# Designs tried in a protein design chat: VH-VL binders against q96sm3r113to274. Part 4

Target 1, 162 residues: q96sm3r113to274
Amino acid sequence: TGCPPLGLESLRVSDSRLEASSSQSFGLGPHRGRLNIQSGLEDGDLYDGAWCAEEQDADPWFQVDAGHPTRFSGVITQGRNSVWRYDWVTSYKVQFSNDSRTWWGSRNHSSGMDAVFPANSDPETPVLNLLPEPQVARFIRLLPQTWLQGGAPCLRAEILAC
Below, E stands for the ipSAE of ESMFold2; O stands for the ipSAE of OpenDDE; V2 stands for 0.75 times the mean of E and O plus 0.25 times the DockQ between their complexes.

## First folded at step 5 (VH-VL)

Design b1 (framework fv_reozalimab_arm2)
Fold by ESMFold2-Fast, scan of step 5:
Structure b1 (fold): chain C 162 residues (1-162), chain A 121 residues (1-121), chain B 110 residues (1-110)
Amino acid sequence: as target 1 above (162 residues)
Amino acid sequence: QVQLVQSGAEVKKPGSSVKVSCKASGGTFSSYAISWVRQAPGQGLEWMGGIIPIFGTANYAQKFQGRVTITADKSTSTAYMELSSLRSEDTAVYYCARDKGYSRGYYFDYWGQGTTVTVSS
Amino acid sequence: QSVLTQPPSASGTPGQRVTISCSGSSSNIGDNTVNWYQQLPGTAPKLLIYSNNQRPSGVPDRFSGSKSGTSASLAISGLQSEDEADYYCAAWDDSLSGYVFGGGIKLTVL
């Protein structure tokens, strides 16, 4: 809350700073994983409103490069905006890194295990998850754990950071 | 493994058009962009445009807008580039290339072997 | 004239480190990632570096990329004779709504 949006929705974070483990199609790449992005952004625009991992991706992740050490405090997610399909992530984990090679997870204070954040239950309603302990790092990853039965792991996101 | 195979060399008259094909094998044809890049003799690389076959719409470089048409046939896993109103300065090697995705902008991970197009009278 | 500027030629000796520069503007390199392509004589270009500093599988770690502001560099350490080729930087350009290449540099291994 004390930290403003990093800039996925506002485009302050450029497409070059968004990466993913896989993408179902070109128009569902990580550059489409921005909060409130809509399917069909321009006349003749063929992009859909989400990042979606490939069906065969066993360990999907969506990554944001803040470009410098940044205090991450929260995550907002939505499902896929589409006229054709319903897809949304129902739970995810969060990881951080300073070098994109060595990762550490957000932890549940009571159990000491990785925190699992409950996420979306529809395509449009934003769900905010505040991190139990804000983390200083350059990179943040969202790791879908569960998603709509019969669907794919798809999300739009914003990061709260300062 | 992904492979892009292009049609053979063409010799064309000024004012005519040429249509070059690029057949993809291995990997998922429809979900990755296919771009066209040309290289005039002794010159550098020039992006012409690309298509995302799953969506069926193409994007073109401003220089070629109105003269180039890029299409894809998903049933044959083949992309096409048609260039009209040919001039001698269109003499070049034309490459098709696959864009793996858009996560960090365009980058072309697999390239066709190239098709030489010569425009002469 | 190319949108991205590279020197036309460079040279080095085996075992040396060479750096190939690429200069652009805020609408291309400043806002977007830089890719590098290697072209051996008579062949199609090959992806060498993507997203500023990432190597595709099969590219040796002696090739590395970097970006600072509106400029990018490709570094080749332990230069070998088979590195003699043309090298191109490339990036998306927001103002042109298109992908742009540098003019290319001919690297000669002496």
Scores: ipSAE 0.006, ipTM 0.515, lowest interface PAE 11.7, mean pLDDT 85

Design b2 (framework fv_reozalimab_arm2)
Fold by ESMFold2-Fast, scan of step 5:
Structure b2 (fold): chain C 162 residues (1-162), chain A 121 residues (1-121), chain B 110 residues (1-110)
Amino acid sequence: as target 1 above (162 residues)
Amino acid sequence: QVQLVQSGAEVKKPGSSVKVSCKASGGTFSSYAISWVRQAPGQGLEWMGGIIPIFGTANYAQKFQGRVTITADKSTSTAYMELSSLRSEDTAVYYCARDRGWSYGYYFDYWGQGTTVTVSS
Amino acid sequence: QSVLTQPPSASGTPGQRVTISCSGSSSNIGSNTVNWYQQLPGTAPKLLIYSNNQRPSGVPDRFSGSKSGTSASLAISGLQSEDEADYYCAAWDDSLSGYVFGGGIKLTVL
């Protein structure tokens, strides 16, 4: 038995605890970056199933505030759920913080360099990455490194934590 | 299952207009884009444009700007392509197709059976 | 002429492996995913491969796609008589703000 989901999919983590470096539109904001969220429409606005950074965002990140010190053990990602577009992150890094100002990265235990996690290759299939060494922190960030060629960094996520 | 059914063959004179219909069934019509692609006899495929029915927004290939109009009627789940100022070079089979992509990944997962348009004097 | 370049024809015998090429530029294949369509004689085109290498439900694993730089390839292994068709590559083109097709290749199974 491993650490359970933190609560992005279940809405246990409120929208106010999700933040991102940028968003492509209101309907692709950090509140849409929840595992298994689905595309929708209202008054012509695109509410898609993903968080997507702006194309000009050179350092995209998606952030979760656990609200208190929490042991982070894994990350699950999906691509964008959309009836109009396909986008998915193909690799990402993970960072942690206790104050949202000072960050440290998940590292490869053997090399001591930042761990780069291979992620998605389609919009729907969840990909689980276990952290090499679980970390205790209040905040966790996902930092897309590569994504679908010609697309944008878009993801849905769940965090495994206890 | 998703089906796109197009209107029947047309024979038109040069300078006239033609309007081809594409009726969708088996899926959510307003949630997907519909594109139009033509194929002249013995030639390859050529994209003309597409529409997102829920938004009413249409985009056209540069070659057809000013001559093509793509519309949708959500109440009948039908998309239309109207081509004006017809020339003999417009003789082709015209296909509608469901566009499941966006500007970064356009692809057409279901196609209509095609409508033959012949332009002759 | 087409924006994406394909050979006009190819042939093979049953059981052989055939590879179909598609060449573009940085504004289309270099920046966007490639899709492949199969057109059997007298029928509408059918989606064969999307997003460089993905197969729709119902497409056999004998068909595979790949992309490198500004070029893409469709591979058909274990060629069968029913594979005789026209094959088109396609991609979005950023410079044209439109979807572009290759000229198509006529595959003959002898």
Scores: ipSAE 0.000, ipTM 0.479, lowest interface PAE 14.8, mean pLDDT 85

Design b3 (framework fv_reozalimab_arm2; at its last look DockQ between E and O 0.16; V2 from the best seeds 0.00; counts 0 for: pae E 9.6 > 2, placed apart)
Fold by ESMFold2, look of step 6:
Structure b3 (fold): chain C 162 residues (1-162), chain A 121 residues (1-121), chain B 110 residues (1-110)
Amino acid sequence: as target 1 above (162 residues)
Amino acid sequence: QVQLVQSGAEVKKPGSSVKVSCKASGGTFSRYAISWVRQAPGQGLEWMGGIIPIFGTANYAQKFQGRVTITADKSTSTAYMELSSLRSEDTAVYYCARDRGYKYGYYFDYWGQGTTVTVSS
Amino acid sequence: QSVLTQPPSASGTPGQRVTISCSGSSSNIGSNTVNWYQQLPGTAPKLLIYSNNQRPSGVPDRFSGSKSGTSASLAISGLQSEDEADYYCAAWDDSLSGYVFGGGIKLTVL
């Protein structure tokens, strides 16, 4: 019934297929937005366990290129694994594209409006959201809507797809 | 050899703001978390919030959200805490401390000398 | 009013053992490590115990910490006059997303 992981956690999806609207630093780039990725082990390590958008980014997004038309069925998110800081997204929307230029949203079928998915409330606990209707597309974006007060939009993710 | 040196004592009127500085020496300032803790006369310790200077993002205790602003200047290795809309119960000694953060269990291993802030008419 | 509960005071005589308690909840002591701070009169707090039972360099081995469930304790053996101070337990609280202290306990050496 459910589709398997696309492969963000396992590295089957290479870093070159991950993009984002912005990043606070290289150590918080989209290549760090993989489920269960961990911060560096040494104190003072600048590679953290999340993608984090810049504070001033008005329209943050995290994008995965599946490489071919793919049936997306769900999203798993985590907050930021870090040596010094907690951040997490508390809600997000999902968009799809075939060309990375024209996007359509996952919709709430009862309201007809864009679906808003409840996300995380701590740094580590994964939260699964099934899409209301699976979508066939090449690209998927997660668009943070709300996040920890006083923090930044940070996440790790896995995509469920067939 | 981390050392934290705070700005001097201040006397303030109700409704004003205070900004306390905390200058760090030893180690790389941008890689340390700095937390702020206050202590009213004859009372216990109260965590206010902190900052990780390399990321520039601050966290605040719920009680102080909206009244406190914590910032850092990496070029001078200095953290700042500004508390606004002061009232008499804000009279306290304000400490900065190095916070070892999430990975190490949030212990504060180096403390500043404290800054006395008195709010009175 | 403190999230972590400590008795307000304790006392002992030189050479004796005293135990200082700290009570919390599953969101703080139950899930996170406990740290202890010593505050001598008129001075800034000083780290005494971290990670439940670890001593920083320069802290005598007569200080020891332990944790069980949602409670922690600090033991001081061979009590000395210089141990007269306030003692605070502290931990991160997951539900508050913040650091919490006990109310402090004033230790008097008689």
Scores: ipSAE 0.006, ipTM 0.533, lowest interface PAE 9.8, mean pLDDT 87
Fold by OpenDDE, look of step 6:
Structure b3 (fold): chain C 162 residues (1-162), chain A 121 residues (1-121), chain B 110 residues (1-110)
Amino acid sequence: as target 1 above (162 residues)
Amino acid sequence: QVQLVQSGAEVKKPGSSVKVSCKASGGTFSRYAISWVRQAPGQGLEWMGGIIPIFGTANYAQKFQGRVTITADKSTSTAYMELSSLRSEDTAVYYCARDRGYKYGYYFDYWGQGTTVTVSS
Amino acid sequence: QSVLTQPPSASGTPGQRVTISCSGSSSNIGSNTVNWYQQLPGTAPKLLIYSNNQRPSGVPDRFSGSKSGTSASLAISGLQSEDEADYYCAAWDDSLSGYVFGGGIKLTVL
């Protein structure tokens, strides 16, 4: 059940619609935060295997612009694809916006608090989380909360929307 | 800066076992693999195997399979290499090294100071 | 005996350019990146070159690496007395499922 992929993996969503709070390098920019994207073979490759926020980024986020009001229903996440190091997000929050200025969070029905979604425990296994309630918005952000100890907040993702 | 500090020199009898430790500091232990490389007197370097502490999985060179055991304690950031059924040809300096690579040996960017193991009757 | 083949020794005078060769096969150098290690007398090896031609921080640009086919080469320009050491090439070997070293070359600065 649920909605189909928005198109991060299939490249239906263009690079210009992907943004982030920060990036460690161009090769680890938001355009590399696409599900199942593969890194190069060399350390520090121009085309790396995830979006990775900078270490000094206190509030990292990965943003997808759907281009128009869209009903978001779920998120799929992976860790960083790399032969050189391990990095993956272990939990994240989700926020929505219509103007990229005011944001509201995905909340649990029971607690009324922002939901914290469990993410990955390895770099390659996709982890699906359905939103407690589908949300209609133009923008969606993934906000890493925890990640591999000593690592960086790195992820690949797909968004489910219909 | 990452540092690897190994245990002290060992003198062993043939047929016995030796266990060398390698404590990592100044960085993340679990995130990277640790490999073991030895060097006999006047000889070259020889890879023995490695472990990825975060997964607890070890890989061994075929030459040492069944005789070497590599382990890691994430709580103490320490890797261990145990070599059994020691023979005179096992006399060497044993190094631990941080392994940059998924397959246990793409390249080693930090090295321990080495542990001398002498096997003699 | 070593999977990767290196000359046992080389020499040069200060200021000279020297080249150290490393020969392998399709299962190691042919398929994987080559790394170089420097070992000063009585010390642990040090990473000198990784990924064929990349220098770690602190390694002078006098050192350079290259790879072609199943062979690799380490070049040292402006040879200095402190460069006297053993040099090892290394690579992952797919057939052995293990890391392999060259036999090492002893570089003497005359």
Scores: ipSAE 0.196, ipTM 0.742, lowest interface PAE 2.8, mean pLDDT 93
Fold by ESMFold2-Fast, scan of step 5:
Structure b3 (fold): chain C 162 residues (1-162), chain A 121 residues (1-121), chain B 110 residues (1-110)
Amino acid sequence: as target 1 above (162 residues)
Amino acid sequence: QVQLVQSGAEVKKPGSSVKVSCKASGGTFSRYAISWVRQAPGQGLEWMGGIIPIFGTANYAQKFQGRVTITADKSTSTAYMELSSLRSEDTAVYYCARDRGYKYGYYFDYWGQGTTVTVSS
Amino acid sequence: QSVLTQPPSASGTPGQRVTISCSGSSSNIGSNTVNWYQQLPGTAPKLLIYSNNQRPSGVPDRFSGSKSGTSASLAISGLQSEDEADYYCAAWDDSLSGYVFGGGIKLTVL
């Protein structure tokens, strides 16, 4: 068993608590990076089902503000839900902060290096990664490391926390 | 009715670049992707990449990464494909096509008339 | 080499049924839908079949598509002289993150 969902999918975490290093457009902004969010289907719909970083963003990150010190235990990710193309993150790192200025990473203690979590291989199937060592912090960031070749770093996420 | 109209034929020297345009009329330009496909004389079809204008999202085939740039101007409903460092092997007819996208199976339902690009010294 | 494999040529007589094959792998046909394009001499390709077996408006019902595993087929019933053309199968490839075409088949109506 683990901690329950923080509330990205349920909207318990408000849009104002989600930030990103960049976004391709408003319709692919961090508020669209919620687990199970869906693409628009009509001609007037200018939003898709994911957060996507700009193509030129060399250091993409997706950030959640839990609002108070919170025990982060896991991350669930999906790729982009879209009628128009495939995009998904294939690996990412995780960072934590109490003040959004000083960050520390989740680590693989066997190697002493930052933990790299394998992520998605399709747009829809959720992939759960439990953190090797749960961390107490206010903020959590996901940092895409690799993604579908020729695509962009796009994801939907949920955070497991208590 | 949806129609894609491409710019005219071009003759280029090796090492130069070419920029081909594709103007869409009728239908929703920004909501659909525009893909570029080329065909060398007597050869088959080869996908180069595409763009979704509303998102500015472009994707390129591995073979053309670093040489191709696909852009779109929503105000003129025009997509562009620029290919740099031209070689004689880039001599081909270049097509733009409307791309329906993933949930509809990634298919090209309307095609431009084609632009002949000849690369010769 | 083409990622999807098609025979280079086929022939038939008017009224005959002709089947055109297309072979791929798990990353393309095995995971994604197959589309078919017809190219008449000197013209741009035209969408003939999408999403394995669907016909766009204006495509005669003598054209049909099917998919099984990592292979797909285009069937042309009641072959007509105007069906003489090149035919291409195509699909998205997950491993390449790109759209791939078969090598094309030249169909001759005798």
Scores: ipSAE 0.019, ipTM 0.627, lowest interface PAE 6.3, mean pLDDT 89
ESMFold2 (binder alone), look of step 6: mean pLDDT 91; pTM 0.941
ESMFold2, look of step 8: ipSAE 0.006; ipTM 0.568
ESMFold2 (binder alone), look of step 8: mean pLDDT 91; pTM 0.940
OpenDDE, look of step 8: ipSAE 0.017; ipTM 0.602

Design b4 (framework fv_reozalimab_arm2)
Fold by ESMFold2-Fast, scan of step 5:
Structure b4 (fold): chain C 162 residues (1-162), chain A 121 residues (1-121), chain B 110 residues (1-110)
Amino acid sequence: as target 1 above (162 residues)
Amino acid sequence: QVQLVQSGAEVKKPGSSVKVSCKASGGTFSSYAISWVRQAPGQGLEWMGRIIPIFGTANYAQKFQGRVTITADKSTSTAYMELSSLRSEDTAVYYCARTRYGYYKGYFDYWGQGTTVTVSS
Amino acid sequence: QSVLTQPPSASGTPGQRVTISCSGSSSNIGDNTVNWYQQLPGTAPKLLIYSNNQRPSGVPDRFSGSKSGTSASLAISGLQSEDEADYYCAAWDDSLSGYVFGGGIKLTVL
């Protein structure tokens, strides 16, 4: 059978277990990279529905700490939920680690190279990518490879794990 | 350009309290966390705590719990750090600094100029 | 007492490559990203490197960072006299639920 959601959308995974390489602002930090999170506005300050890397971030990544060895089987992504602009990741790679120091990538069956998963083409529609081979690890990273031209790498995610 | 401007130097007696201000300009004040870091003469940097202005929630380093209070006023884009029960070892330069990235695992992208607090009788 | 360990001093000559070390544990550097701050005499600290190896706008490419296991390093290539400063590593510590700094290293350009 398939693995259930790990708990980004349900908040079962706490904010402290979500990290990213960079963030444009607190309102676009990794804690905002949860599937189905919605944009908001308070006192003129923007909270958008996404994690967004800084424009200068050459190697963006979004990381989830499952807290213990976990079998990762799939990834669901959405783009940015915003009343301000459009941003979404169009492809990404996936990496795993047991110690957040040594990383290995999800591989493509045919080429043996790192798998590149096609992702979103609009801000709201969830796109599921099943990993070619489920991996047991504590940490999982999503590494945006391409995104909307003229935009920024922004995403919301859920992880399928058991 | 983002700038953090702190209040002026203070000279305090042991047992009193000091309240230092940090006014932010540029950027979205409520979308960032503000930390306070101190440095005693000839010593290294020591994190005291942080506030997330949007929630009004503050976290403090264990060493300062019970003595430090960090607050923020969004309408004036100003954060405050109040340290009570002052003793001579509290003599230091106090810095405010902004966290642009995330809640817990951020970095300080902009720093205030520092406020010298001298505790002497 | 600092939580992260740095040597107290280092020195180099102009044009040289200098490496500044920082060692921690699994609860800080092992499981979290490392940031580096530069403090020129009489000034506030300035962000030099974030997220292990990223440079803010305005920081020259002769500054680079790396992380391996529970240790991190800051490398300064083509050392210049204006690099004379104190350098601090820093990271979040899961056990302390707080941000921690190294003791700082005084870099002297001879």
Scores: ipSAE 0.006, ipTM 0.514, lowest interface PAE 12.6, mean pLDDT 85

Design f10 (framework fv_reozalimab_arm2)
Fold by ESMFold2-Fast, scan of step 5:
Structure f10 (fold): chain C 162 residues (1-162), chain A 120 residues (1-120), chain B 110 residues (1-110)
Amino acid sequence: as target 1 above (162 residues)
Amino acid sequence: QVQLVQSGAEVKKPGSSVKVSCKASGGTFSSYAISWVRQAPGQGLEWMGGIIPIFGTANYAQKFQGRVTITADKSTSTAYMELSSLRSEDTAVYYCARVSHYSRGAFDYWGQGTTVTVSS
Amino acid sequence: QSVLTQPPSASGTPGQRVTISCSGSSSNIGSDTVNWYQQLPGTAPKLLIYSNNQRPSGVPDRFSGSKSGTSASLAISGLQSEDEADYYCAAWDDSLRGYVFGGGIKLTVL
């Protein structure tokens, strides 16, 4: 079944429920990793339209706390909306947890290995990935695996859940 | 820097409608949610609803469902709140407020308020 | 009635510490962050604290917030006469699917 958006785009999921392994700056923090969020356009705007990990972060992750056990069925991602720079994640893995300490991955049915989802190829077009098997958990993490050469792992996301 | 400027005071008859505007200047309008909060004389704050201008989708508090309509015009950076079937209990100061990226309900910039008086 | 409960009034003297409480439930404070607003007489509310304990630029560090379970508190250290105002807590409520405010507290500086 098609589960509805969890609420990153609508702001139903609060900023306090969004965490990341690192951020390049506050204006590129996890609170900016919401689907369809836009960059600032004026000289005084100190924020951009994406979450972006530090360039030194070897194992970047973007985390959403749904607040209670939730059935996760899909992920939508976009790249960075910016007047200054283009960045996007080209592949990612997904992990789940009930306690934010013990994690298990979304798996490929055939191989039993972690599923690797092909993601974006431009900054704006949303890419939907349905999970091979929906998972019930409180937390979901997106783990960028590859991104634009010479760029940084940046994304905007929405989670499909019920 | 960021300012929200609201339309002027209104005096309305019971049963009529009122439409209040909120014009944003400075900063980015489209990526921020705009909420409407009212305050009756000598009373507390009450959230009515909000809109994210880029999507045009509005959400309303249950109490106001069917009477309130919140819209936004991205080309003029203006949000609107229309309240219909006015009654004396709707006499209040109506505020628009921008929802911060830091937390849902963290209204980081507020309009100056628009007084709406409903009297016969 | 307000969904979040605050005492209707509080008072203090200059230089003292005052704590303002806010009580909710598992569907609001227990599930999401708390924000605090200050309203001076005749003015629009101003954001004082966001995400339980963070201060916006321009808010002095004598204002602090905390949250425990389904309750939150705002602490004002070194109380000053200009702190005389109404204070509101606020949070998202998952069951109502909307923002809720406390009833507000009138702080008097004696």
Scores: ipSAE 0.006, ipTM 0.497, lowest interface PAE 14.0, mean pLDDT 86

Design f5 (framework fv_iratumumab)
Fold by ESMFold2-Fast, scan of step 5:
Structure f5 (fold): chain C 162 residues (1-162), chain A 119 residues (1-119), chain B 107 residues (1-107)
Amino acid sequence: as target 1 above (162 residues)
Amino acid sequence: QVQLQQWGAGLLKPSETLSLTCAVYGGSFSGYYWSWIRQPPGKGLEWIGYIYHSGSTNYNPSLKSRVTISVDTSKNQFSLKLNSVTAADTAVYYCARVGYSYGYYFDYWGQGSLVTVSS
Amino acid sequence: DIQMTQSPTSLSASVGDRVTITCRASQGISSWLTWYQQKPEKAPKSLIYAASSLQSGVPSRFSGSGSGTDFTLTISSLQPEDFATYYCQQYNSYPLTFGQGTRLEIK
């Protein structure tokens, strides 16, 4: 591995390079899915510390555009940072693309099936998953598979890439 | 199992600062939000604020200008300071844990501390 | 702020009765509602979270239902230890807010 953070936490990756299948509100949009981002605390704050998919989104995904072919080697995730509400993804799959139209999944080499990465069990503790085989692509997607029962798929992320 | 013990405060005069401390025993301090809630005599409950074990805080906007919650992870303690008290701040103050699951809000509580503000 | 209103404010019942108390939110809170029981001179105890999920160790005679703005707590067969004040609390929106409480008294 050895690849450094791509730049979600540092803001090196701009908001325009983050997309998602849906979001519950602007304040829970993909630009809020950055590792260690914090919720707002004032009455006027309309943002929280996570990206969260809409309730009706059956196939949620969170996407990062690296801007050019990039070697993706790992993913770090956290749950939702919030004063009073818990949400976190408990497992996800990873997909890659060079054109955002044709996608291929990270696979478990022993089984040949899509790799399913165990993720978070609390809102704050970062969980690192190294990809079984680093992939060169421009785009990477995280696809929540399971999340806190009764909650929503919400996450904060960082990507390890070079 | 988890037990919260609190101490401090008591009788205060208007304009003074209320100070309470809560210690956590029997369970993990890390990974949880720790909260203060108050209850004026004969009335309902009012949430004051939370602190995450790392020191990140969130306060009820109605009290934000007067409230500070702090944490001492080496002692598994967290504390409440409320500045410029008035008679309206007379209440039983509780410390509490916010659990990991989306429904375990205030799953463990301290014994409560009566704070009376009078001159 | 979301206002939580409980009804009735108080009620009298006998051991063995089925008791229902209600809680109404001033705006939609989905299922993000917790019920608490508080006995005199004691800290509150959480009974039900996410409107209908029973807390571990709480007797099965307690149940919760509802979503959106209207919620109910039901005690199917009242026991002597159930005489207490009950509070609802929403956690859909900041700040957290509680209902005014319902006092359950012995007849």
Scores: ipSAE 0.006, ipTM 0.503, lowest interface PAE 12.9, mean pLDDT 86

